# Designs tried in a protein design chat: miniprotein binders against tRNA-specific 2-thiouridylase MnmA (mnmA). Part 9

Target 1, 344 residues: tRNA-specific 2-thiouridylase MnmA (mnmA), of Desulfotalea psychrophila (q6aiz6)
Amino acid sequence: MIKNITGIAMSGGVDSTATAILQKQKGPVLGFFMKLNQPDYETQRDRVSQIAQKLDIKLEIIDLTEEFQEYVLKYFSASYFKGLTPNPCIICNKEIKFGLFQQAILRQGVERIATGHYAQIHKTAAGYQLHKGVDPHKDQSYFLSRLSQEQLAHSIFPLGGMHKGAIYDLVEAHGFHDFRGTESQDVCFLEQDNVVDFLEQTAEFSASSGNIVMNDGKILGKHKGLHRYTVGQRRGLGISYPVPLYVINLDVKNNNVIVGENEQLFHKTMAISDIHWISQPEREDLLHASVHIRSTHKGAQASVILKENNRASVIFDEPQRAITPGQFATIYKDTQVLGSGVIL
Below, E stands for the ipSAE of ESMFold2; O stands for the ipSAE of OpenDDE; V2 stands for 0.75 times the mean of E and O plus 0.25 times the DockQ between their complexes.

## First folded at step 4 (miniprotein)

Design v1 (from u8 with E54R E76R; at its last look DockQ between E and O 0.60; V2 from the best seeds 0.00; counts 0 for: pae E 1.9 > 1.5, pTM E .667 < .8, other shape alone 3.287 > 2.5)
Fold by OpenDDE base, look of step 4:
Structure v1 (fold): chain B 344 residues (1-344), chain A 87 residues (1-87)
Amino acid sequence: as target 1 above (344 residues)
Amino acid sequence: DRETIQRLLDEAQELIRQADELMRQADELGSPEIANEVRYLADLLRWLVDYMRRLANQGDYDRVNRLLQFIRYLLRLVQELLDRIRE
């Protein structure tokens, strides 16, 4: 093992570039770029290569295309066909980025990998804690809510204590001026976020037309497959109604899209399953916590009742809008990520 | 203390029954969203009562007391939801 080398996950973005700069100042680094069959792979590769060259960082490319397909893309498509809304980024972080990719880097004799994630790792006597990044607008701790203690032990988040503005200043000070105005894509493997086109091109595509209905069973129109709709969706319904209607539920059994008014999107209760704990809560039966129901959710106070088989009931103090089956609920104590579960 | 716990469990069970009946009525009134939430809470209450019974049998009265307070909270929540159906 070459002592004191840090692996840098380089993506060609501002955050990974800043991470590379900061870690290079601390010691020797090796750069790693992940090939995942990105639509613009060649362009990304060239960009990363240029950045690595400018920073005098040796760059290695790790191909995980097949693994990404197996662990992330199949999950993504299968979820939509089940009437669920997936979070591929959470799965990708768990299985690929901090999974197979991290392992490949560690096999090079590197002790830890640094990534441009806005989150913090605190080492304690009880283990590693995951905390929110200090920038509330850039916090990515939600996406890391499925990481193991081992994965955290081998990870560094240099940006977790910084604001996005300071990151731009940092990279510009090092001669990188072209990052401003570049937005991160929500789904890295989709061109223009066209989920529908991607799904319809999959071999598993077998979606059928069905009815768009109100809760009372009134038929308002036809849908072109459940995979086109998510809870809270308003666009693309193709229906006329005196008030705005939203997708409030997907009835997979009857192949119906259930629509309703905005008020019908608010619920105080949800169930979660497949709970993964980063940090076990002290109380095993009842927890008061902040619960985030999606990546953009600010968190809401809730009672979490822990049940058998990594299940819980969540009762929010205030009704929450568009609780979506298949999304992850992340449970926080203050800034600390306790764990996450899949919303049922 | 055991007798008190049993009385509270019986009360909780009766309240669950009442909630179930009101849920049935809500279904008849065409308020499926509220009915679904009431149903979920009723199921949770049943689970909690059973859990509380198990804890009581184990002599863990501290947890029983905590759960009892929470059950009372949920019962109030169910009542609030049911009141909205009646409006």
Scores: ipSAE 0.583, ipTM 0.843, lowest interface PAE 1.0, mean pLDDT 89
Fold by ESMFold2, look of step 4:
Structure v1 (fold): chain B 344 residues (1-344), chain A 87 residues (1-87)
Amino acid sequence: as target 1 above (344 residues)
Amino acid sequence: DRETIQRLLDEAQELIRQADELMRQADELGSPEIANEVRYLADLLRWLVDYMRRLANQGDYDRVNRLLQFIRYLLRLVQELLDRIRE
């Protein structure tokens, strides 16, 4: 009477396919694919449908195109107006994949949803914990640091205890020989380049050109909109200077991209706001933790001083390069994600 | 250990005064990045001093004692930055 069907988030790549295989071995499953503004939607849809058919999995398509477009434009426009560099994958996971998509799946009477994320969910007496995936090169826990207890309670991550090579072996053993040696289709389409293209195509987004300047005011060139640039960036500036220059700041007031030398990117301190805790720290005013300032960051030991209104000051043991307002600082204790906040 | 705590907080207040003066000097010389870092650390130190005084006045010396090592660390960090600016 009570449904025990597991929902499978299917995206047409090797990770989602392996997830579907593993979960079908454990019981009845129902597949779900979300339609967004993917530029290659038709190709992806056809592939997901073929995989579902081969696995004898009933597939539902959930159309979130309108909601995604409005959300992405609003989030990125608001970030741009504040001189912030948004993180599309963290927000997509929180609001779309585990938000609107998960909610639509739950409304169909499915209680648990499996996705192909390389992360681990541990149920404890105090609630759900999020932990790093065991494959350090594929770990995606950074991108899941905004998930709520309710979102985690409905989620299953079967790949969290596996390495990528074993995933290829698994799907090949089940008749899928096309994934090895080809580009993965499980890649988030909201990477920086893809989001820039998406924003520029929408009717509601507007950005203006301006100057690329040094701290001393010297104009070195023109930029094509602040949204095209990220703190720490060197490539794509189109400027000439005797030594390498990097984006060190985005000046919204004057519509300038400020550039400088690499040493100007190193800072020991940062402030974060809008902290979300997956696991509340023991009632401390001060944490000693590993803090990651972006997904490619190796993590750095820091003192985290907890303040009122979900704010904190972070003091790294060593200076960190390219701390970027608008990105997320994710706080780890060993393998456990404690939470994350927005870098100010 | 109220006397030791008060001595440390007085040291912090003196470093805050020194930071304020050097921030003005750095800003006057067109070095706003240096002044911003000093300003941030001085503001954090001011917040921490006020917080620890409140805890001490409430008699929460266990929490004050746990924070003593961190305020000493922060004082060293501010002092090192001030020394670099003076060079």
Scores: ipSAE 0.491, ipTM 0.808, lowest interface PAE 1.9, mean pLDDT 84
ESMFold2 (binder alone), look of step 4: mean pLDDT 73; pTM 0.601

Design v2 (from u8 with R66Y Q69R; at its last look DockQ between E and O 0.28; V2 from the best seeds 0.00; counts 0 for: pae O 3.8 > 1.5, pTM O .687 < .8, other shape alone 2.921 > 2.5)
Fold by OpenDDE base, look of step 4:
Structure v2 (fold): chain B 344 residues (1-344), chain A 87 residues (1-87)
Amino acid sequence: as target 1 above (344 residues)
Amino acid sequence: DRETIQRLLDEAQELIRQADELMRQADELGSPEIANEVRYLADLLRWLVDYMRELANQGDYDRVNYLLRFIRYLLELVQELLDRIRE
């Protein structure tokens, strides 16, 4: 093992560039770029190469295209066809970025990988804790809620204690002026508007037209496949009604899109499964915590009732809008990520 | 506190009974979504009631008081759903 070398996950973005700058100031670094199914791979590669050259960082490319397809894209498509709304970023972080990619980097003799994620790792006597980034608008801890203790042990988040504005200032001070106005996409491999097109191009595509219905069974129209709809969706329904209607649920069994008014999107309860704990809760049966039901959710106070087989019932203090099956519920105690489960 | 707990338990049991009956009716009336939600909440309520009884028997009133908050919320939700089935 070459002692004191840090691997840098470089993507060509401002955050990874800032990470590279900060870590290079601390010691020797090696740069790594992950090749996936990026539609603009060549452009990204060239950009990363230019950044690495400007920073005098040796860059290695790690190809994980097949693994990304197997672990992330299949999950993504299969989830939609089951009437679930996936979170591919959580899976990608667990299996690819902090999984296979991290492992490949560690095999090069480095001890840890630094990434541009806005989160914090605290080492304690009981293990590694994951905490929110200090920038509430940039906090990415939700997406890291499935990481293991081992993955955290080999990770560094230099930006976790910084605000986004300070990151721009930092990279500009080092001669990178072209990052302002570039926003991160929600899905790294797809433009948000292309999800439907992507799904319809998959080999598993077998979606059929069905009915759009109210809770009372009244048919309002037809849908063009369940994969086009998610809970809380209003756009693209193609129905006329005196009040705004939203997708309330997807009935896969009957191939129906169930719609209703905005009030019908609010629920106090949900079930979660496949709970992964980063940090075990103090109580094994009952926990009061902040629960985030999606990446953009601010968190809501809830009681979490732990059940057998890594399942829990969640009861919110206040009704939450558009609880979506297939999304992840992340459980927080203050800034600490305790764990996450899949919403049922 | 014990009397209050018993009243809540009795209320919960009655609501569960009503829920079971109304689930049957909802299924017959073609309202499976509401019936499923009521079923879920009723099952959760049963679990909470049983657990609360156990805790009460153990003298763990701190946890009992904590669970009472949940039971109250569930009771309200079940009642609301039941009312929707009846309309």
Scores: ipSAE 0.028, ipTM 0.536, lowest interface PAE 3.8, mean pLDDT 86
Fold by ESMFold2, look of step 4:
Structure v2 (fold): chain B 344 residues (1-344), chain A 87 residues (1-87)
Amino acid sequence: as target 1 above (344 residues)
Amino acid sequence: DRETIQRLLDEAQELIRQADELMRQADELGSPEIANEVRYLADLLRWLVDYMRELANQGDYDRVNYLLRFIRYLLELVQELLDRIRE
C-alpha cells in the first residue's frame, strides 16, 4: 500500500487541475490519466502531461482501450437495439471512471482517488451519502447516482463545496491563466454523440433505416437508424410539416420513429427498474421525493411507489416532458441522492 | 375494526371498477399515449388493492387508510386524462 498518497484523476481541464492543486497541498499525490480510444488522445495526453509537469506531479497512464471497446460494444449496442437511450455519463462514472479506472489505481496501492466532480460525499454512521455540489450550475450528483458504497469510500470530491469562479481563481493563482473561455476538456469520451459516432465506426454495429411516422401511420420521411433519435428531439428529422414535430416514441417492432406535437410529450406517470440505492429510504412502500429524469431536468416532486424486483412506479405532481426509456431517474431528498433507476 | 376495514377494501374495489371503465373509454378514443397511461394507472391501482389486503391482514389499518386516499388521487388523475381527450 502507498501510505497517505492520494490518486488524482487528471484529464487536462480546469476542474481536474484544481483538484490536483488542492490535494497536493494536503499531502503526496500521484496523477492518473486514462487512455480510452478517444480521437483526440495525443492532444489530451500532451496537455495532461504538461499540467502534471508544471505541478511536479508524477503521472501514470492507465490503458483501458480494450476494456472500453468491449464494454461499449456489449452494453450500448444492446441498449440501442432495444430502442433505449442509455446515459453515457452515468455509465462512464459507474463502470469506467469509478470502476475499471479506480480499481486499477487502487491495485497500485493508492488508498483514495480524488476527481474534479462537483458533488459532496458525507460519511455517516449508516454509510456514505452523496449530496449535490454547492454550485447549482455545476452540480454533477445526478451523474454519480449509480456509485456503490465501496466506490464512494475510495473517492474524494474536493470541488463539491466550491463554486466555479473560485476554481478559476485557484488555478490562476498557481500559474494557469488559459482556462477561462475553454469548455469540456474534463468531459469524457463517453458523451452520447461520441458514443453513437464510435459505434457507427465499428464494423460490428449494424442499424437499419426505416420510416418516420405519425401515430396514425402517415409516413413523413425516413430515418437513418433508431439509435440516432431521442424522445423529445425536434431537429435532425429531415421532414416537412406545417407545425413543429418531436420524436414521441421509438418503435422497435416496426422500426419506426414516431413523431407528434409537443403536448404529446407530457406525462405524469413513469415506471423505473433496476433501482440502486446509495441511501436506503426509510419507508419500504411509498415516499415523496424530488425525481430528476435527465441531467438538465430541474427535478420534480413525485410519489414513488416501491414494488418488488427493484421496480417502482413514479407519479409526478405535474406532467413532465420527454420521459425517455433507458435514461436514469435519480431520486433526491433535499440535497441528498437516495438512488436511481432505469426509466422503462 | 374489521367491518371498517372491509368497507374500505370494498370501496377500493369499486374504484378499480371505475378505473377499468375509464380504461375501456380510453381505448375507444384512439389516443394511444393517453390510453397507455390510463392502462398503466389501472394496473397500478389493482396492485395497490392487493397490497392493501396484505396490510389489512397484518393489522396495519392506518396504512390502508393512507393508501386509499392515494388511490382516490390516482383515479382523479385518470379522469383528468380522459377529460382532456374529450375536450
Scores: ipSAE 0.434, ipTM 0.811, lowest interface PAE 2.5, mean pLDDT 85
ESMFold2 (binder alone), look of step 4: mean pLDDT 73; pTM 0.602

Design v3 (from u8 with E76K E80Y; at its last look DockQ between E and O 0.90; V2 from the best seeds 0.00; counts 0 for: pae O 1.9 > 1.5, pTM E .674 < .8, other shape alone 2.883 > 2.5)
Fold by ESMFold2, look of step 4:
Structure v3 (fold): chain B 344 residues (1-344), chain A 87 residues (1-87)
Amino acid sequence: as target 1 above (344 residues)
Amino acid sequence: DRETIQRLLDEAQELIRQADELMRQADELGSPEIANEVRYLADLLRWLVDYMRELANQGDYDRVNRLLQFIRYLLKLVQYLLDRIRE
């Protein structure tokens, strides 16, 4: 009987290890590890290699360092010059992990790639659907909302129907006893602080200082570049004021960080652009759905008015705090991810 | 029917004029976040009126009827925000 080989995205953490265990039980597998600009690359590589050897899985390293650097320089710096706060994890999933990495794996004749994401792929007659993972505390569907039908077709998410506790039990049953009670080692180093630090260390990135001001123009201090600030931020302002102040806007035209009180962060209206549909809604120009404005957002009911050129107006039933241009708004119907757009 | 749609369009134009006047006053009242939101909603109302006119010309009265209640909701939301600026 002929069997297809499944690729396993291995990163050295408990989730990717559980994924490898589960998929090896179902057929032949090959492991793949992605080299980027990880600051701890050698430690992570050694850990992944040891896990692969213990599981009797051949491991290949795919070097995407140059491609990652190109994405960081072009996408993130352009976003920061526009006063936007980009989302590193969504872009990395779309362009790197399920883009270049997946494509490199497929070119080796592998049929599909399994990753340790907590999300579910449902194949229907109309195409592939993306659904929340069943563990509400681990669900990662927000970060996968830009994936294409082709990317989903080549993906397997074995952990989507499982809870984190069962994952620890699984890996312990296979001889991996040191994951429980430690930080997840599947952490992507592309968190916002690391991206900012990386950009500042390149010779091509430049940002100018300016003022930290209130809406009335009162100058409270100076900032060291708009890229270091995001809407809703309280810490790191370097100012003294009798009540707490928060970044409420980044004024690119005047190079000002505008601050105000917490109440000024709440809005019912939001515009989004560059909408990508995983599951396009029927032709309705008004949709009522749950919209998440960031990964930690609980989601809020909203009216979504679909406009020309992949744009929409979003009117929340209740005001939402710290709507942040450059982040992604992800549109859900029940457990299903319909799509996402860039917050303007 | 078309008479109801025309009445709503006339009402929307009047509320847009009110929103424009209150934009002028909002600069004096020092609440730029609320004033910007009112401006955004007024622009959305203009867009929706044009869009409903297109749907009516295409004979898509079912979608026009579904959007009528949402336009009334937006008009009430604009008025609510205008009242908050006047406070």
Scores: ipSAE 0.492, ipTM 0.799, lowest interface PAE 1.8, mean pLDDT 84
Fold by OpenDDE base, look of step 4:
Structure v3 (fold): chain B 344 residues (1-344), chain A 87 residues (1-87)
Amino acid sequence: as target 1 above (344 residues)
Amino acid sequence: DRETIQRLLDEAQELIRQADELMRQADELGSPEIANEVRYLADLLRWLVDYMRELANQGDYDRVNRLLQFIRYLLKLVQYLLDRIRE
């Protein structure tokens, strides 16, 4: 093992560039770029290569195209066909970025990988804790809620204590002036607008037209496959009604899209399964915590009742809008990510 | 303490019964959303009561007391939802 080398996950974005700069100041680094069959792979590769060259960082490309397809894309497709709304980024982080990609980097003799994620790792006597980034608008801890202790042990988040503005200042000070206005959205491999097209190109595509219905069974129209709809969706329904209607639920059994008014999107309760704990809560049966039901959710106070088989019931203090099956619920104690489960 | 627990368990069972009846009524009244919430809470209450009985049998009165407070909260919530069905 070459002691003191840090692997840098380089994507060509401002955050990874800032990470590279900060880590290079601390010691020797090796750059790594992940190939995932991006539509613009060549352009991204060239950009990363230019950044690496400018920073005098040796760059290695790790191809995980097949693994990404197996672990992320199949999950993504299969979830939609089950009437679930997946979070592929959480899976990608667990299985690919901090999984196979991290492992490949560690095999090069580095001890840890640095990424541009806005989150914090705190080492304690009881293990590694994951915390929110200090920038509330850039916090990415939600997407890291499935990481293991081992994955955290080999990770560094240099940006977790910084605000996005300071990141731009940092990279500009080092001669990178072209990042402003290019928000690197965490490249979900699919722009939301392409989800339908992507799904329809999959071998598993067998979606059929069905009815759009109210809760009372009144048919309002037809849908073009359940995979085109998610809970809380208003756009693309193609129905006329005196008040705004939203997708309330997907009835896979009857192939119906159930729609209703905005008030019908609010629920106090949900169930979660497949709970992964980053940090085991002290109380085993009842926990009062902040629960985030999606990446953009600010969190809501809730009682979490732990059940058998990594399941829990969640009761919010206040009703929450558009609780979506297949999404992840992330459980927080203050800034600490305790764990996450799949919303049922 | 045992008598108090039993009274609370009996109360919880009665409330579950009432919730079940109200769910039936809600289904008839066309309020499926509230009915679903009530159903979920009723199922949770059943589970909690069973769990509380188990803990009581094990002599874990500290946990029983914590669960009891939570059950009381849930019962109030169920009652609130039921009242909304009746409006």
Scores: ipSAE 0.231, ipTM 0.710, lowest interface PAE 1.9, mean pLDDT 87
ESMFold2 (binder alone), look of step 4: mean pLDDT 73; pTM 0.605

Design v4 (from u8 with N36F D50E; at its last look DockQ between E and O 0.78; V2 from the best seeds 0.00; counts 0 for: pae E 2.2 > 1.5, pTM E .718 < .8, other shape alone 2.758 > 2.5)
Fold by OpenDDE base, look of step 4:
Structure v4 (fold): chain B 344 residues (1-344), chain A 87 residues (1-87)
Amino acid sequence: as target 1 above (344 residues)
Amino acid sequence: DRETIQRLLDEAQELIRQADELMRQADELGSPEIAFEVRYLADLLRWLVEYMRELANQGDYDRVNRLLQFIRYLLELVQELLDRIRE
């Protein structure tokens, strides 16, 4: 093992570039770029190569295309066909980025990998804690809520204590001026976020037309497959109604899209399953915590009742809008990520 | 403590019964949103009552006391939802 080398996950973005700069200042580094069959792979590769060259970092490319397909893309498509809304980024982080990719880097004799994630790792006597990044607008701790203690032990988040503005200043000070105005894509493997087109091109595509209905069973129109709709969706319904209607539920059994008014999107309760704990809560049966129901959710105070088989009931103090089956609920104590579960 | 627990359990069972009846009424009245919440809370309350019974039988009164406070909170929520169905 070459002692003191840090692996840098380089993607060609501002955050990974800043990470590379900061870690290079601390010691020897090796750069790694992940090939996942990105639509613009060649362009990304060239960009990363240029950045690595400018920083005098040796770059290695790790191909995980097949693994990404197996662990992330299948999950993504299968979820939509089940009437669930997936979070592929959480799965990708768990299985690929901090999974197979991290393992491949560690096999090179590197002790830890650094990534441009806005989150913090605190080492304690009880283990590693995951905390929110200090920038509330850039916090990515939600996406890391499925990481194991081992994965955290081999990870560094240099940006977790920084604000996005300071990151731009840092990279510009090092001669990188072209990062401003670049937005991150929500789904890295889709061009223009066209989920529908991607799904319809999959081998598993078998979606059928069905009814768009109100809660009382009134038929308002036809849908072109459940995979086109998510809870809270307003666009693309193709229906006329005196008030705005939203998708409030997907009835897979009857192949119905259930629609309703905005008020019908608010619920105080939800169930979660497949809970993964980064940090075990002190109380085993009842927890008061902040619960985030999606990546953009600010968190809401809730009572979490822990049940058998890594399940819980969640009761929010205030009703929450568009609780979506298949999304992840992340449970926080202050800034600390305790764990996450899949919303049922 | 045992008598208090039993009274609370009995109260919870009665409230579950009332919730079930009101849920039926809500379904008939076309108020599925409230019915859904009531159903979920009723199911949770049933689970909590059974869990509390188990804890009580084990003599874990510390946990029982913690659960009692939460059960009371849930009962209030159920009652609030039921009141909305009646309006």
Scores: ipSAE 0.471, ipTM 0.801, lowest interface PAE 1.2, mean pLDDT 88
Fold by ESMFold2, look of step 4:
Structure v4 (fold): chain B 344 residues (1-344), chain A 87 residues (1-87)
Amino acid sequence: as target 1 above (344 residues)
Amino acid sequence: DRETIQRLLDEAQELIRQADELMRQADELGSPEIAFEVRYLADLLRWLVEYMRELANQGDYDRVNRLLQFIRYLLELVQELLDRIRE
């Protein structure tokens, strides 16, 4: 009798289903589903339960509703108060999915947890490395750049070496024919609109309207609170102007949304703070690396000047559009994630 | 080598003074985004000079030389940004 049971993070989508199939072929498994503030929780729970039953996998539900609400109020409201645009998925992975959820699973005696992430974990003598998934259109390594060595040590990413088409083929071969051509149930719950709406319903969150202005101070309209705007945004400004205008800065001091033309969004410089290293660079002053300033960014070569207190100055070889304070800059060497920091 | 490094540090300090003057000009020219970036680069340059002094005291002359080359690159960027403002 083998006691080493693999936990499966199940969410009702094709990727988590494929993960469950692959891991059950290798040994005994237990399924785990986390309860948060999902608006469709009952439907999702029923879907996950049906999948687990079809695969003959026992399913446990981990209720993290209170912890998730505390996280949303604390992190997101503090970020928005400072005029920062937070990144919910990076922080949710670090604190919820691989934090509280993983910890709850480990307390039940399960030592390793498999998830449907498209990323790779490589174990070396120096520790665990995080690498991009092989499917470049599905790679999720950017969102995992805050994970600790302990979190990686307990994690398995079976899909990291696979392409999305092969995942559909796999689940269809095991009797699941309803995923192809249908919107994935693994879509991130923490979209900006959902978080903003939740924060505005709380008595602790307060936001003031203010002006939409150009750099010279010309007032073009009113905004609905700085937290509703993101650097680079064009839509939703509610202003009329002969040429396209974009949010170029959120001015907390004066409570203004500053707008301008697209050319004003390009910069070679940024500062990052609160750097977390998955794999610490050997030289600690100047690093040349590919830096991604958001999940959809193609990555750009930059000089990274490492400073005290986990801060760095980043100078890109070419100007980058819409560098957004509060988002994360993730530092790559080839396929390897070295770490990430908060854009200032 | 110590006298050579002291000359390089003096050159870097003079380049920082030039960047500081250009930063004041950027403030007067009315492009807050470019002026912010010039201030950022000037602050970084000051930090790098102090870091180079620490490395020189430790005898790491190869890193001092590389950082001085990087400082010259950064000053070139400052000048490019200010040229955009003046046009």
Scores: ipSAE 0.446, ipTM 0.803, lowest interface PAE 2.2, mean pLDDT 84
ESMFold2 (binder alone), look of step 4: mean pLDDT 73; pTM 0.606

